# Designs tried in a protein design chat: VH-VL binders against Protein PLASTID MOVEMENT IMPAIRED 1 (PMI1). Part 9

Target 1, 154 residues: Protein PLASTID MOVEMENT IMPAIRED 1 (PMI1), of Arabidopsis thaliana (Mouse-ear cress) (q9c8e6r131to284)
Amino acid sequence: LVRIGMQKLSCLLSVEVVAAQNLPASMNGLRLGVCVRKKETKDGAVQTMPCRVSQGSADFEETLFIKCHVYYSPANGKGSPAKFEARPFLFYLFAVDAKELEFGRHVVDLSELIQESVEKMNYEGARVRQWDMNWGLSGKAKGGELALKLGFQI

## First folded at step 22 (VH-VL; from r2 with heavy chain F105W)

Design aa7
Fold by OpenDDE, look of step 22:
Structure aa7 (fold): chain C 154 residues (1-154), chain A 123 residues (1-123), chain B 107 residues (1-107)
Amino acid sequence: as target 1 above (154 residues)
Amino acid sequence: QVQLVESGGGVVQPGRSLRLSCTASGFTFSSYGMHWVRQAPGKGLEWVAVIWYDGSNKYYAESVKGRFTISRDNSKNILFLQMDSLRLEDTAVYYCARDQPWTLWGEYYMDVWGQGTLVTFSS
Amino acid sequence: DIQMTQSPSSVSASVGDRVTITCRASQDINSYLAWYQQKPGKAPKLLIYAASSLQSGVPSRFSGSGSGSDFTLTISSLQPEDFATYYCQQYDSFPLTFGGGTKVEHK
């Protein structure tokens, strides 16, 4: 119902998975992966290749891509941001050989990134091209951090 | 029909001031950002300034910053360019141009142009 | 500031010829590029926006391509009315900047 009368935007989300860092020694030797998916569905989910923890770090150095659509309605007047429907994505670290382990989940709304980029261009004269994310981990990985770089193309 | 008509150009002395006007018709003026773009004789296009649809924001080329002021009167459908401390290098045909209709991604290109008004200097 | 470099500065061509004009940005500007046509004594006319989107009313013989820093305007079959100067313009960031122009003239 919300999408009736709205416009559709094709978007490519890029996720550079840098590393999981400062992991407890107890995690050394584990193979880890990072999953990125739409929050509402597992369809189209993408994952990194497994990366083994060594000396408290898993260096993925891999970029994931997800194609998706974002819906929006025009705002009033030039220079005003469009109104976007939320497009939340879920990010989480997982153990390849221990699926029962949970390290926490993080959500980023793609529509907010797009809107931020447009607003920055309009009011600061420069576009946002990349978002650096550094999320704390939980569970067995408490004390650790997941480092990502987000971007998008329209 | 959509139309932009510049006026106010002429011959001026260095250091003097000049005010250009651009009258819009055929569209909802207050809904569009507006640009000034100039072209020196026999040269290329140079972007000068932009003003938001409601005048809430402005950007200038470095070459005119501090000397030129872009403004608008939406009640009269007029765009202005106040040019102070004029220099010989300001010699050009000055075009007013309409920014494209509302854009999702902050696009700034010009889809409608006036025929321009010439600003020159006395020797 | 982002510098836009066009090449060639001029090209001699005949009716029916395929004409290609290149525009290079000093940095990655994604697809935030427009192309304009200007005839002598006239105001510029918008041809292409978003690097490859044809402005309404513009003949299909005009096309734009490219992304990042290298862009191309192509006229598939040059017509008599196409002899003019063409300009690229980036709108990735302020200040907006134009290329130096390419004059398409009669051979």
Scores: ipSAE 0.633, ipTM 0.856, lowest interface PAE 0.8, mean pLDDT 94
Fold by OpenDDE, fold request of step 23:
Structure aa7 (fold): chain C 154 residues (1-154), chain A 123 residues (1-123), chain B 107 residues (1-107)
Amino acid sequence: as target 1 above (154 residues)
Amino acid sequence: QVQLVESGGGVVQPGRSLRLSCTASGFTFSSYGMHWVRQAPGKGLEWVAVIWYDGSNKYYAESVKGRFTISRDNSKNILFLQMDSLRLEDTAVYYCARDQPWTLWGEYYMDVWGQGTLVTFSS
Amino acid sequence: DIQMTQSPSSVSASVGDRVTITCRASQDINSYLAWYQQKPGKAPKLLIYAASSLQSGVPSRFSGSGSGSDFTLTISSLQPEDFATYYCQQYDSFPLTFGGGTKVEHK
């Protein structure tokens, strides 16, 4: 009932998984994957193909896509921006053959990306096209980083 | 009931100035961004300028930047286009157009248009 | 600036015909694309926004499709009142730009 009166926006989230880098030598030989999912549910989760760690790096070079909806309250004329409902996504690196290992999780709210792009368009005349993400890893992968590029399409 | 009416067009000499007006009625003028779009005789549409609902922001086409000024008086429901240093290539029907009702804030298409006012030149 | 290229420049058609107009952007503009209809001596009229959303009051025989850089306006069954010039317009970034137009004429 919370969404009564709200509008629905169809979105395509794109996640270019570049690489996991600076991984400890103890991780060499492990097969890694990156998973992207809605925070509230595992349904619709997508993940990369497994990539083996070599010399402290796993080069995924793969793009993942997730279709989703974002809800918002319509603006009341120009000057009153739309209010988006939060749409958080979870990102995490995992070991294919050792799923008990945890390397940390990161959250990105798609509604915030949309809002940022709209604001840039309004005030600078151009939209945001891509967000570069570099996230530190934890656990056995402490010291390593996960590099991603995020985008969306409406 | 929603209506836009342009005025101020006419014959002008190159290098001179002209001020166009657009009177809005049938809607809350102050709630909408407004555009000017022009069309040379027998040619296509060319976007000229946009002004925010409260006049807080403006954008111009490169072809008119530095010469044209878009402004508005929300108390009178009037949109203006001050055209200075006019050139022969400025010959066109000038339309004022209402920006669409904002749902996602960053949308810029025009849902209501006036009938236009013609600007021509004498040699 | 983003260039919008329409094809064809003109098309001859008869009442009842299916008419398709293409608009190509010089770069990816997502779905930030609108279509307008203009009759001789008249102001443009908004038909489609967000690439595929039909403006209120516009007949359902008009439809828009596409995303990215290639877009299409379709008139499923041309009516006498549909003979006009059609324009696409991007609003992905400023300056806003229009296509060159497509004139739909009587065959």
Scores: ipSAE 0.572, ipTM 0.837, lowest interface PAE 0.8, mean pLDDT 93
Fold by ESMFold2, fold request of step 23:
Structure aa7 (fold): chain C 154 residues (1-154), chain A 123 residues (1-123), chain B 107 residues (1-107)
Amino acid sequence: as target 1 above (154 residues)
Amino acid sequence: QVQLVESGGGVVQPGRSLRLSCTASGFTFSSYGMHWVRQAPGKGLEWVAVIWYDGSNKYYAESVKGRFTISRDNSKNILFLQMDSLRLEDTAVYYCARDQPWTLWGEYYMDVWGQGTLVTFSS
Amino acid sequence: DIQMTQSPSSVSASVGDRVTITCRASQDINSYLAWYQQKPGKAPKLLIYAASSLQSGVPSRFSGSGSGSDFTLTISSLQPEDFATYYCQQYDSFPLTFGGGTKVEHK
């Protein structure tokens, strides 16, 4: 009932984890990872290999992939565009040897990325399928940032 | 029985290609990262490559980067190493080795090894 | 890259001797170190992980110690089956690297 009339779009979310940067000196030598998962479940969660902090930076340069479905209501041909149901993903940096430390959580809704890609093509003729993200970190990592490149494939 | 069996080694000419296979049995292959490690005759161990449990991430030693490709088929429980542009310094016994389960994230030691397959050269 | 230096490169010993092998990392690797045993013509066998944890099925005469950059493998009373080459391996970060090996030979 809740999804009557909706179609299922099979998607692959790609996440290039570039670096955690401007980290406090107290974090030098820590082994860090980045986890990406669907917000509602840990099933299918992916994470980077460990990367040591050196001179305030952990340079991951690693790409993660997550399979998912995005539900949408088709365009009706009367001026109503396709409507995508939210598909949120959770992103966080973690310390491999001290997982109790929290550096902040970030949420990206894949449906919003898809919608932007459609809009840019429709109104600007631009092919946009990659987004550069720089997120401020918190907790022990306050003042640092996490750099990622997000994309998707259909 | 937990087991890894390599195959595909042999005598090749320099500059040619060779594909190694590693067949896994007795455990849930898709839950483990996998490595290739090599050993030149009379020499020590050299780590070659790793592939994540789901095939999503790969890393290579600098000595083989751009020439070797690690891959896996989780439906058939097989690990592969595609070796292109082979050089005389690639002469070695090649081992496949099992990492820890993905649930032991951050623990990269190899508890199960195959008996190896020899790659060597003819002139 | 983390360089792993083993010493000595070889040791001559008799059955019953205490044998100590050292491994030094070029930087702090905490306790992310494994020890392997390899006999001629055979695959390596995991002995120790996390610097000091004994792998299941490995005799208790083997022990590991150390943290940071300096590590030791000790065989408390050498047995005939212990004549082999021993390797340390760091797993703190990629690329994974092995020490050069220490050959334990019968005197």
Scores: ipSAE 0.000, ipTM 0.497, lowest interface PAE 21.0, mean pLDDT 87
Fold by ESMFold2, fold request of step 23:
Structure aa7 (fold): chain C 154 residues (1-154), chain A 123 residues (1-123), chain B 107 residues (1-107)
Amino acid sequence: as target 1 above (154 residues)
Amino acid sequence: QVQLVESGGGVVQPGRSLRLSCTASGFTFSSYGMHWVRQAPGKGLEWVAVIWYDGSNKYYAESVKGRFTISRDNSKNILFLQMDSLRLEDTAVYYCARDQPWTLWGEYYMDVWGQGTLVTFSS
Amino acid sequence: DIQMTQSPSSVSASVGDRVTITCRASQDINSYLAWYQQKPGKAPKLLIYAASSLQSGVPSRFSGSGSGSDFTLTISSLQPEDFATYYCQQYDSFPLTFGGGTKVEHK
């Protein structure tokens, strides 16, 4: 209902999960996963296969794909840019055998990535290739980082 | 049937101006970005310019920037190329071409082309 | 500007031959590459977009492959109507650029 006058954009979010790295020695031997899901509805959750921590690193090298929709009001020729409804995704590292451990959560709003792509095309006439993300971890993983590469297709 | 028809080509002298037109039919013109592409006789293809579906953005090849102006009239389904300060190297067949259906931006490859209109020089 | 280098500049071939044309970009263009066919006196016709996607109505003997900077167009069994000039075009960034063309001629 709230999308009256909006267009529906079918998107494929791609998430290359590179590694969790610089992890404390206390985490060696844990099996870790990375989960990505829509923040609002929890549907569409996707996760990596478990990856064991060795020498402070879990090297996932796995790409996740999430189908979703983004609603927007189209640009017009009178200087009104396209306006996008928020589409936040939640990202978090988890230990498959120790669910009580918390390593922090991170949010990426796909609508903001789309808006950045539109602006780069308008200003530079070029495509955005990917977004490299390097997030600090918390809790028992404090000092470590999660490395991701994000992209999307329409 | 989807169709693009160019017109306005001819023989011109250096430094003169010429206006090309491209009439579109068989599709919703205002939903598509449009291109001009040229081809010198016996030579390859050279992209010239693109205009967004609503005319809000335009991009040009460096060789024509400042001399050529792409524009469109969506009420008449016509694409234009105004060519000022013409040079001998502008001699070519000029094609109009249709980009893909517009969602957020153009895709910038062309699925429908017109027959072309020839621009030549005489001394 | 992204330079597109096509090879070879021409090919002499017979009906039934497999023909391979290459296109190299001066930088990574992902899969933002199109292939066009142009017959003498005619406008170009789109064959392939996104490096490997066949345009509607194009015969399946045409195929495209590659990503990054190296791309190929293959005609698996040349037909009489395939004698033409073929162009690649990158659409990763402006200015849009074409390869120099490859003329496929009958022997």
Scores: ipSAE 0.038, ipTM 0.675, lowest interface PAE 6.5, mean pLDDT 89

Design aa7
Fold by OpenDDE, fold request of step 23:
Structure aa7 (fold): chain C 154 residues (1-154), chain A 123 residues (1-123), chain B 107 residues (1-107)
Amino acid sequence: as target 1 above (154 residues)
Amino acid sequence: QVQLVESGGGVVQPGRSLRLSCTASGFTFSSYGMHWVRQAPGKGLEWVAVIWYDGSNKYYAESVKGRFTISRDNSKNILFLQMDSLRLEDTAVYYCARDQPWTLWGEYYMDVWGQGTLVTFSS
Amino acid sequence: DIQMTQSPSSVSASVGDRVTITCRASQDINSYLAWYQQKPGKAPKLLIYAASSLQSGVPSRFSGSGSGSDFTLTISSLQPEDFATYYCQQYDSFPLTFGGGTKVEHK
């Protein structure tokens, strides 16, 4: 119902998973992974290869790709910008051998990234190419951080 | 019928000024960004400037920045290009073109073009 | 600025031929690319936008492909009215820039 009259935009989300850093010593030896999924469904979820924590760090150095669609209402000329439907993605670190452990979850709306890029293009003359994300972790990983780089292609 | 008609071109002396006009019809002019694009004789296309639908924002090519001014009168459906300090390298057919934000409002391609007006210099 | 390089600068072809024109950007421009057709003494005409979307009213024998930095315009079966000069144009960032053009002429 909501999508009646809306247009569909094909998008490729790129997630460079850099590392989980400053992890407590108690996490050394654990195998960690990073999962990226649509918030509303597990379908199409992608995850990194397991990476073992050593000296408080897990260096993933892996890029994940997710193909998805973003819906929007067409703009009426330049007088009214396109309105995007929210497209939230869920990001979380997990322990491969201890799935009961939770380290926090983070949400990024792809439609907001697209809109931000368009706005930068309009007002600064260049689009946003990449978003550097550095998220604090919780639970057993409290004090640690997850470093990612986000991008998209239309 | 969507139409753009350029005027104001002619023969000019170096260092002088010239004002080009583009009259729009057949569509809601005030809803669209507008471009100027020029083409030197026997050469390719060169983007010159863009102006927002309400004139709130403008961008220029480096080659004309500080010398050319793009403006518009939405009440009259007219786009302007004020050209000051004209140089021989400004010789070209000047086209006005409608910006087409078909899907994303951040898109900048041109779907409607005028037939152009020639600017040249006296020998 | 983003430089757009077209290849070839000219191509000789016959009616019915498949014609391919390439445009390369100096950097990644995603899919922010348009193609135009220009006939002698006439204004440019929009053919393709968003790298592969066909403009309304344009014959289906025209198609665009590519993303990132390499793009292609294809005419599947050249018609007499297709002899013209073609230009690519990026709108990834300002200033907007055009390719040098490709002239499709009679063999």
Scores: ipSAE 0.677, ipTM 0.873, lowest interface PAE 0.7, mean pLDDT 93
Fold by ESMFold2, fold request of step 23:
Structure aa7 (fold): chain C 154 residues (1-154), chain A 123 residues (1-123), chain B 107 residues (1-107)
Amino acid sequence: as target 1 above (154 residues)
Amino acid sequence: QVQLVESGGGVVQPGRSLRLSCTASGFTFSSYGMHWVRQAPGKGLEWVAVIWYDGSNKYYAESVKGRFTISRDNSKNILFLQMDSLRLEDTAVYYCARDQPWTLWGEYYMDVWGQGTLVTFSS
Amino acid sequence: DIQMTQSPSSVSASVGDRVTITCRASQDINSYLAWYQQKPGKAPKLLIYAASSLQSGVPSRFSGSGSGSDFTLTISSLQPEDFATYYCQQYDSFPLTFGGGTKVEHK
């Protein structure tokens, strides 16, 4: 019902998981993963292979891909821009052998990335290719950060 | 029924000016961005310029920037290209072309083209 | 500027042949690529947008594929009306740029 009159865009979210860095020494030896999923469901969730922490770093160097749809109402000819429905994704670091540990959760709305890319082309003549993310971690990982590079394909 | 018709091409001397027109019919002209694209005889296509549906923004190929001006009159459904300081390398058939309405994947490719108007030079 | 390199520059083919032409961008352009057909003395005609989306009214024997920097236009079974020159065009960034064209001609 909510999508009456909306167009559907099939998208591929790309997530290059670079590293978890500056981790406390107490985390050395843990096996970590990064999960990416739609905020509302685990269906289609993707995750990295486990990466062991050594010298305060887990170097994933792995790219994840997750398919989704983004819905929007097209722009009209009277100057009203396209309106996008939110498409939030949830990102989190986890410990494979100690899943009770929580290191923080982060949300990115793919519809906002798409809108940013469209507006950059319209006003600057080039599209956004990649978003570099460096997120602070919490819990046992406090003081560390998670480095990712996001993109999308249409 | 959707139609674009260019006019104003001809033979000119280098360094002179020429104004091309493109008359649109069969669609709501003021809802679309418009382009000029040129093709030298026996050569490929070269994008020249684009103007937004309301005329608020314009972009040009480097080869024509500062010499050519794209404009539009939405009340008369006409697209223009003012070509100043013409050079021999500007010899081409000039097409006007319709962009898409603003959409997620739409702007900056062209679905309706005119027949073209030829610009050439005499010595 | 993004350079678009088409190959081959020409192809000799017969009716019924499968024809494949390629287009390579000098940098990643995602899927912001269109294909046009142009017959002698005529304006270009849009065939494909967004790398693989078929324009309304274009026969299904035309298909596009690719993403990033490498793209392909395929004509699955060449028809007499398909002898023409084909151009790719990127719309990832200004200036908009076309490939050099591929002429498909009958043997």
Scores: ipSAE 0.149, ipTM 0.721, lowest interface PAE 6.2, mean pLDDT 89

